# VHH binders against Phosphatidylinositide 4-phosphatase SAC2 (inpp5f), part 35

Target 1, 352 residues: Phosphatidylinositide 4-phosphatase SAC2 (inpp5f), of Danio rerio (Zebrafish) (Brachydanio rerio) (a8e7c5r167to518)
Amino acid sequence: YKIFMDSDSFYYSLTYDLTNTVQRQGELGKSDQPLWKRVDDRFFWNKHMIKDLVDLQAPQVDFWVIPIIQGFVQVEELVVNYNESSDEERSSPETPLQEPTCVDDIHPRFTVALISRRSRHRAGMRYKRRGVDTDGHVANYVETEQLIHVHSHTLSFVQTRGSVPVFWSQAGYRYNPRPRIEKGERETMPYFASHFEKEVETYKKLVIINLVDQNGREKIIGDAYLKQVLLYNNPNLTYVSFDFHEHCRGMKFENVQTLTDAIYDIITDMRWAWVDQAGVICQQEGIFRVNCMDCLDRTNVVQAAIARVIMEQQLKKLGVMPPEQPLPLKCYRIYQVMWANNGDTISRQYAG
Key: E = the ipSAE of ESMFold2; O = the ipSAE of OpenDDE; V2 = 0.75 times the mean of E and O plus 0.25 times the DockQ between their complexes.

## First folded at step 20 (VHH; framework vhh_6fv0_2)

Design o4 (from z4 with D102E; at its last look DockQ between E and O 0.72; V2 from the best seeds 0.72)
Fold by ESMFold2, look of step 20:
Structure o4 (fold): chain B 352 residues (1-352), chain A 121 residues (1-121)
Amino acid sequence: as target 1 above (352 residues)
Amino acid sequence: QVQLQESGGGLVQPGGSLRLSCAASGFTFSRYAMYWVRQAPEKGLEWVSVINLEGDYTYYKDSVEGRFTVSRDNAKNTLYLQMNSLKPEDAAQYYCATDLYEWSGDSFDYRGQGTQVTVSS
């Protein structure tokens, strides 16, 4: 497929439905309908902007109506080469348009894509939009899909992030205003439930990864979340808490591996989507929902770590990577940059 | 019902060649990366080679690279290992292997009965 960027925050494709995951597109089946009739409504950013054109119900207009997402798209072709330092030195930086050296021709290659699609519901800036609304939508809700493409195979892994679905705010003039709960526990319960009923309908099973600090000023938000999860008592929710600051002190983000090691079986049992020319080979059996206070930096690091575990499993399953080794260092550096760009773009859209 | 059957082992002098085969049945062979693994008289299983689904990407353990060639024929559900310039340290029981989970690729524990390769004299 082809993906076009209108600006650094908005993306569209003439031939590919950017609003739906690979898995959802497989569930919808093949159709000759225009893209806008098959979109996931949550991510159809320009729906209201083109409403008059859609209401005309003319076939010619249907082809001109192009769904746009707000979010992030980056696509990279990677080469599995464990001698990357020599390849980097041989690739002339003075002529960056030049193709890689001959050593790239003998190594396996794959495409990695990262697609983040921001919900159009409860949009707004960081300190203006927190938590859930009375329709059950949360602030800063983003679905991030990581795609792997090799030959005719397309593999996908999807995660979500979103504000803690209680009624809360941060008010004040400082960089880090104090968070405040706006509605009581009992008053919040039906809206929390409304949000997760929609999530369970969409994803069937959710693993919540709450990165909110369990001490200090964040505690009030984390406690409210846990209490609502317990009150909701849905067997399709699994709740995981990880004290990110305790484990990643000194900017040692490799220590997030403590989390991914502890939940490795949960990650593996989540599965991932895999399609080829013959159809659907397997499907993802749920989703990770990750949050911190803003669903920005901490969330992005953890999602990248989970997605890395899955990517290595996918590549080893395809025989694109050898067993018992991690990604080549150059691949990992590019992977880290892709996820950093994702985080920066989401942060610009939400926090400024 | 899943079956992997190795063949082609035997006794060869150092510097000689052997060609191993693995006949697969009971699963969609073309959807699985395939491995050759070996176990010498010392305990411990060692991967030797891996080949991707299409057969165009291959990896070898450093000790055999340049001497061994893995290939597959998806139409015949057959995996091959051409072993050239055999050394005494290559003597082992050789197995073809795969990971039967469609959603996980971090294992190659499913193996056939193996075929013995002996390099002596």
Scores: ipSAE 0.558, ipTM 0.841, lowest interface PAE 1.9, mean pLDDT 82
Fold by OpenDDE, look of step 20:
Structure o4 (fold): chain B 352 residues (1-352), chain A 121 residues (1-121)
Amino acid sequence: as target 1 above (352 residues)
Amino acid sequence: QVQLQESGGGLVQPGGSLRLSCAASGFTFSRYAMYWVRQAPEKGLEWVSVINLEGDYTYYKDSVEGRFTVSRDNAKNTLYLQMNSLKPEDAAQYYCATDLYEWSGDSFDYRGQGTQVTVSS
């Protein structure tokens, strides 16, 4: 498939549905319907723009309407090679990153794609858009899909991020304004429920990873979130709190491993989507919904960490990686850059 | 019923060769990476070799690299291990294994009954 980029935020494909995950595409099956009629409405960014065209009900319109997503797409081809000495020494700044002439056709290769699709609902700047609305939509909702392609196999792992689904705001131009709750607990309950009913309908099970600080100014939002989860009392929701600042203070992002280790069984049980030429082999049985206050940097780091664990499991399952080894350093570095780019792009989009 | 049946083990002298086979049934063989693992007396289970689904990617434990060759025939649902230049330290019960249920990538949760490899003068 060929993906096109318009500016830094908008993506489309003439041959691939960027609005639907591999799993959803499988569920939809083969259809003679035009692409724009099969899209996930949440991520159809230009839907409003094409409304007049669609209303013409002209068959010719079907060919010209291309769904566009707002978000992030990056594709990389990686080579699994454990013999590559960390040429830390050779990176003299002056040598243009010579495209690693993958001389050795003998090493395993796989393609990795990262696709983030931003919800068209409640689009806006981070300080103006927080929490849930009366339609059950949350601010800064992004679905991120990691794709791995090896031979005829396509593997997918999907995560989401989104604002804490209560009514809250951060008012003021001051650096790190104090968050405030805008509506009471009872008033919030039906909208909280509405949000997660839709999420459960879509993803079956949700594991909430709440990264909001358990102390300080953010605590009020975390407490409100937990309270709503408890009141809602849905067996398809699991709530995990991880104080990111407490564990990763001083930019010790490696300490996120404490979280991934703690939830390792949950990760493994969730599985992932796997499709080959014969059809669906495996399905993802739930998703991680990760949030912090703004669902940006901290969220991106944690999502990347979870995704890395899955990627290694996937590659080992395929026999592309050996057992008992981590991702090769070169692969890991490229992978980290991809997620960093994802995080930066989403941040810019949310900031306006 | 899922079955893995190893064969080809035996007694060999140091420097000798053996070819192990594993017949798989009860699952879609071509959708699973396959492993050879071994357990020597009083030692834990260790992986020896892995082969990907298509058979074009292989990995080996360092100690057997260059001496052992793993291969598969998906049409026959059969896994092979050619063992050359056998050493006394290679003596073990050898198992054909795969990850059927855990899907963690680091588990060999399903194994056959194994075949004994003995290396002695």
Scores: ipSAE 0.895, ipTM 0.968, lowest interface PAE 0.4, mean pLDDT 92
ESMFold2 (binder alone), look of step 20: mean pLDDT 78; pTM 0.788

Design o5 (from z4 with S107R; at its last look DockQ between E and O 0.86; V2 from the best seeds 0.80)
Fold by ESMFold2, look of step 20:
Structure o5 (fold): chain B 352 residues (1-352), chain A 121 residues (1-121)
Amino acid sequence: as target 1 above (352 residues)
Amino acid sequence: QVQLQESGGGLVQPGGSLRLSCAASGFTFSRYAMYWVRQAPEKGLEWVSVINLEGDYTYYKDSVEGRFTVSRDNAKNTLYLQMNSLKPEDAAQYYCATDLYDWSGDRFDYRGQGTQVTVSS
């Protein structure tokens, strides 16, 4: 499938519905209907334009209207090669021109893609970009899908991020203003529940990964989240907290492995979506919902770490990677850049 | 009703060749990466070769690379291992295997009865 970027932030495809995961597309089934009739409404950014075009009542209009998402798309071809030389040897100054790729056709290869879809809800002024609103929508809500394609197989793993779904703000005159809760526990609960009722309807089970600091200025927000989760008491929610700053001090992002090791069985049991020419082979059983205060850098690092565990399982299941080894170093470096670009793009869109 | 049946083992002189076969049934063979694993007396189980679903990506343990060739025929549900330049160190019970129950990708959790390969003069 071809994907077009109409700007730095907006993406569309003439033949593929970018608003839906591989799994949701499998659930919808095959259809001759135009793409816009099958979209996930949360991510359909040109929705209001469709109303105007449908009112024209022209028979051909349905096939001219293409769904547009705001978010991020990056696609990379990777090669599984454990014998490649280091970047220092490859990038010697004595070789002024480099080959367009360092691809070896005898080694396994696969395509990896990231697709992030930002919810069109809560796209407003900065002071409205925290917490939940009275419609049950949260600020900075992004669905990120990591895709792998090998031969006729398409594999997918999906995660979400979004603001802590309570009513809170973080505004003031100081450099780092303290956050505050704007509504009480009882007043918040119906809207918290409204948000997660929609999430459970869509994803069935959620594993919440709360990265908000458990001490200091962020504590009030983390405490509010936990209180609402306990009051809501839904068996389809699992709550996990991880104090990112305490564990990842000094840019030691490898300490995120403490989290992924602790929840490894949960990750493994969630599985992933797998589709081939014969149809749906398996489906993802739930979703990780990850947050920090603004759902940017900390969230992005953790999501990348979880998705890496899944990618290695997927590639080993297909026999594209050998047993008992991690991704080759070059693959891992490209993977890190893809997720860094994702985080940077989401951050720019959030700050606007 | 899942079955893996190895065959083709036997006694071979050093430097000789054997071709192992594994007949598979009871599952969709083309959806599973397949392994050859071996176990020598008083040693643990060791993977020696992996082949992907389509048969075009293969991996070998260093000790057998260049001497062994794995292949599969998905139409016949059959896995093969061509073993050339056999050494006394290659003597072992050989099993075909797959990740039937564990989808982490690090284990071959189901294997057949095995076939014995003996190398002696």
Scores: ipSAE 0.651, ipTM 0.880, lowest interface PAE 1.1, mean pLDDT 82
Fold by OpenDDE, look of step 20:
Structure o5 (fold): chain B 352 residues (1-352), chain A 121 residues (1-121)
Amino acid sequence: as target 1 above (352 residues)
Amino acid sequence: QVQLQESGGGLVQPGGSLRLSCAASGFTFSRYAMYWVRQAPEKGLEWVSVINLEGDYTYYKDSVEGRFTVSRDNAKNTLYLQMNSLKPEDAAQYYCATDLYDWSGDRFDYRGQGTQVTVSS
């Protein structure tokens, strides 16, 4: 498939539906309907722009309407090579990333794609848009899909991020304003439920990873979130709290491994989508919904860590990686850059 | 029922060769990476070789690299291990294995009954 970029935020494809995951595409099956009629409405950014065209009800319009997503797309081809000495010495910042002359056809290769699609609902700047609305939409909702392609196999793993689904705000232009709850617990309950009913309908099971600080100014939001989860009492929701600042203080992002280790069984049980030429081999049985306060840097780090675990499992399942080994360092570095780019791009979009 | 049946083991002298075979049934063989694992007396289970679904990617434990060759025939649902230049330390029960249920890729949760490889002068 060919992906096109319009600026740093908008993506479209003439041959691929960027609004739907591999799994959803499989569920939709083969259709003669035009692409724009099959899209996930949540991520159809230019829907409002095509309204007039669609209202014409002219068949010719079907060929001209291309769904656009707002978000992030990056595709890389990686080579699994464990013999590559950590060129730590050669990475003088000045040496342009020499295109890995992957000369050696002998090493396993796989394509990785990262696709983030931002919800068109409640789009706005981070300090102006927080929490849930009366329609059950949350601020800064992003679905991120990691794709791996090897030979005829396509594997997918999907995560989401979104603001804590209570009514809350951060007032003022001050650096790190205090969050406040805008509505009471009872008043919030039906909207909280509405949000997660839709999420459960879409993804079957949700594992909430709440990264909000358990102490300090953010605690009030974390407590409100937990209370709503308990009141809602849905067996398809699992709640996990991880104090990111406590564990990763001093930019020790490696400590996120404590979280991934703790939830490793959950990760493994969730599985992923796997499709080959013959059809569906495996389905993802749930999703991780990761949040912090603004659902940006901390969230991105944790999502990347979870996704890495999945990628390693996937590659081992395919026999592309050997057992009992981590991702090669070179692959890991490229992979980290991809996720960093994802995080930066989403941050810029949310900041306006 | 899922079945893995190993064969081809035996007694060989140091420097000798053996060819192990594994007949697979009860699952879609071509959708699984396959492993050879071995267990020597009083030692734990260790992986020896891995082959991807298509058979074009292979990995070996360092100790057997250059001496062992794994291959597969998906049409015949059969896995092979050519063992050359056998050493006494290669003596073990050899198993054909795959990850059917764990999905982690590291546990080899399903294996056959195994075939005994003995290397002695």
Scores: ipSAE 0.898, ipTM 0.967, lowest interface PAE 0.4, mean pLDDT 92
ESMFold2 (binder alone), look of step 20: mean pLDDT 79; pTM 0.790

## First folded at step 21 (VHH; framework vhh_6fv0_2)

Design j1 (from n1 with D102K; at its last fold request DockQ between E and O 0.68; V2 from the best seeds 0.77)
Fold by OpenDDE, fold request of step 23:
Structure j1 (fold): chain B 352 residues (1-352), chain A 121 residues (1-121)
Amino acid sequence: as target 1 above (352 residues)
Amino acid sequence: QVQLQESGGGLVQPGGSLRLSCAASGFTFSRYAMYWVRQAPEKGLEWVSVINLEGDYTYYKDSVEGRFTVSRDNAKNTLYLQMNSLKPEDAAQYYCATDLYKWSGDAFDIRGQGTQVTVSS
């Protein structure tokens, strides 16, 4: 699949639907419809640009319209090798070059793709757009899909990020201004419900991971979110709060493991999508919706952590990775770079 | 009904060889990574070997590396473990196992009754 990049933010493919997850593509099946008619509308960034063309109702339009996503795409090929000493240890001149033992050991290889799709709804800068609107759309909504390809198997795990779905704002450029609630609880209820009704319809079950501080200036937004969840009272919503700053203070991102360990059963129960030549073998039964205040750095770290757990499970399930082992160091490093790039790209898009 | 049935165990002298077999039924064998696990007396369950779906990727516990060879025949729904140069510490109940329900990759939630391997001079 040849993916084209226009600048750092826009991606398209002539042969692959970047707007739909592997799972959604499987559900849609084979269609004779042009690609632009099969897209997930939320992520069809250039939809407004083609409106005039579509209105012409000319058959030729089908050949000229290519769906474009705003977001992030990176693809890497990884090798599962546990014998690769960290490059740092090779620099010591005194370690005799251990002759590469048996040339014929075929190390497992797999391809990883990370695709983030930004919603075309409520596109704008972080200081101008927060919370939910009257259509149930939230600021900085991004669907992120992690894909693994091994042999004929394609595995997928999807997560979302999005602003806290209440009416709130944070005014000011220079100083971390205090967030403000713009509408009362009762006024917010129908719009909150509208947002999550659509989400539940799309993803079946939602596990909310709220990373908003439980203390300090952010608390008011976290409290408002929890209150709406309680008022909405939908069995398909699970709410998890994790104070990222409390646990990961001092750039201790490894402490996110506390969260992933706590929700490990939820992660495992959610499963992931698996497609082979015969069709869909497994479906993802829910989705993690992760948020902080701006849904950027903290959110990205947590999403990466959850996705790593899933990747390890996926690779172990396929026998590509041995049990009771973490990802090889080289794989992990590449993985971290991919997610970091994802985070940076999304941040730039939202900061404007 | 999901079933795994191990065979091929027995008594061997140190340095001897055994070939274990596992017959699988009740599930799509070719869609699952397969494992050999063992349990020695007064020890916990430990994985010994893993083979991927296609049979081209294998892993071994360090203690058995170079001595044991795992293979599979998907057409026959059978898993094999060739054990060479057996040592007294290899004596254990050997199980064929897979992850059918938990999908965590290390649960070994399905296993057979096992086959006993004894190594004695």
Scores: ipSAE 0.902, ipTM 0.970, lowest interface PAE 0.4, mean pLDDT 92
Fold by ESMFold2, fold request of step 23:
Structure j1 (fold): chain B 352 residues (1-352), chain A 121 residues (1-121)
Amino acid sequence: as target 1 above (352 residues)
Amino acid sequence: QVQLQESGGGLVQPGGSLRLSCAASGFTFSRYAMYWVRQAPEKGLEWVSVINLEGDYTYYKDSVEGRFTVSRDNAKNTLYLQMNSLKPEDAAQYYCATDLYKWSGDAFDIRGQGTQVTVSS
């Protein structure tokens, strides 16, 4: 029933509200109201283009208004099959021989989707658009939802990315320019608080994953973030720092596991959304907020790693995967491509 | 009160068969993947089989594949393990299990008291 515009930037569905996570849709409940009355305003990209039309409040017009997101959508069908090296692989002598044609018919299947939705409130070039504004909005804010469908079950895990919410800049004419703080610590406090007050209202608890280097050019930004978090002193924020370059020299995915291992209990306790035909079974308890300087490559790698841990937990919880094994290699390769495409698309949108 | 009760164990000769049952209560059985795990004397716990919520996806440890068959009846809240061609190495205390609380995917926080399977000539 889902309809997606296969484009670089813009997506819509005639029947599904792409602006809301599975969890938010469950909180709204069932309704015969038009999609645009139920959207998450942050991601309603075409709001102002159709403003006069929606202000008419005519029933016919209401159902013609289709919400559009700026972001990314990709859907893949996957098979849990650990015999990926051969189509002719035979079972051991103690087991009955299985016909090669029937092997895929008995393997578990599931659908994976990524939906990234970009906030409509900010735009600009990477080096010139950083930090928070006086409305409490941050640059490069994207909500990414990873969905799994198997049988009647819909599973969802959501993460956000967004710039460090202080007033800072980085010149757009230099390779790795030195960042600058534009406002003092005390002057920044109410705008930092304004941003996170909105985030806590929406997500209840946030786990900040700050990937900014703790030494060198980026240190000034990382220090500013930590200081504002301490001054804000909200028990619903958890702050985690991880020096991506120090730990991820060489093979990126292996060294990112150092981070996911260290926060494994936080990931596990956050859980994820689960709905089926009977309704909402459980909900995600909070959200990861991930950043580096521009919230692009490092952020995307870390979000993919966190989402992979959740995917394995989801699939094992439903019995779609066996215990004590990772995703099959073929599934993981497709997963990596999906997240790479996500990162590339977000990067192009950020650059303009 | 969450409970899992295994039954059907006993003494069997090599090559023989047993059918284990696990009666579940106190939770929504059809919303949990169910597992058979075993513990031999002087060994740790070993998972042997898993079955998904609907009962159509199953996995087996290599050492038992082709010989053991897991199934479930969600209407009766019951998990089964058909064990054929039993070997002395299969002798163990067998438990049914599930992950009610942690949801980590690799830990099973609920199991019954178990049922003993003994294989000897």
Scores: ipSAE 0.708, ipTM 0.909, lowest interface PAE 1.0, mean pLDDT 83
ESMFold2, look of step 21: ipSAE 0.683; ipTM 0.899
ESMFold2 (binder alone), look of step 21: mean pLDDT 80; pTM 0.808
OpenDDE, look of step 21: ipSAE 0.901; ipTM 0.967
ESMFold2, look of step 22: ipSAE 0.684; ipTM 0.900
ESMFold2 (binder alone), look of step 22: mean pLDDT 80; pTM 0.810
OpenDDE, look of step 22: ipSAE 0.886; ipTM 0.965
ESMFold2, fold request of step 23: ipSAE 0.548, 0.670; ipTM 0.846, 0.895
ESMFold2 (binder alone), fold request of step 23: mean pLDDT 79, 79, 79; pTM 0.797, 0.798, 0.802
OpenDDE, fold request of step 23: ipSAE 0.893, 0.886; ipTM 0.969, 0.964

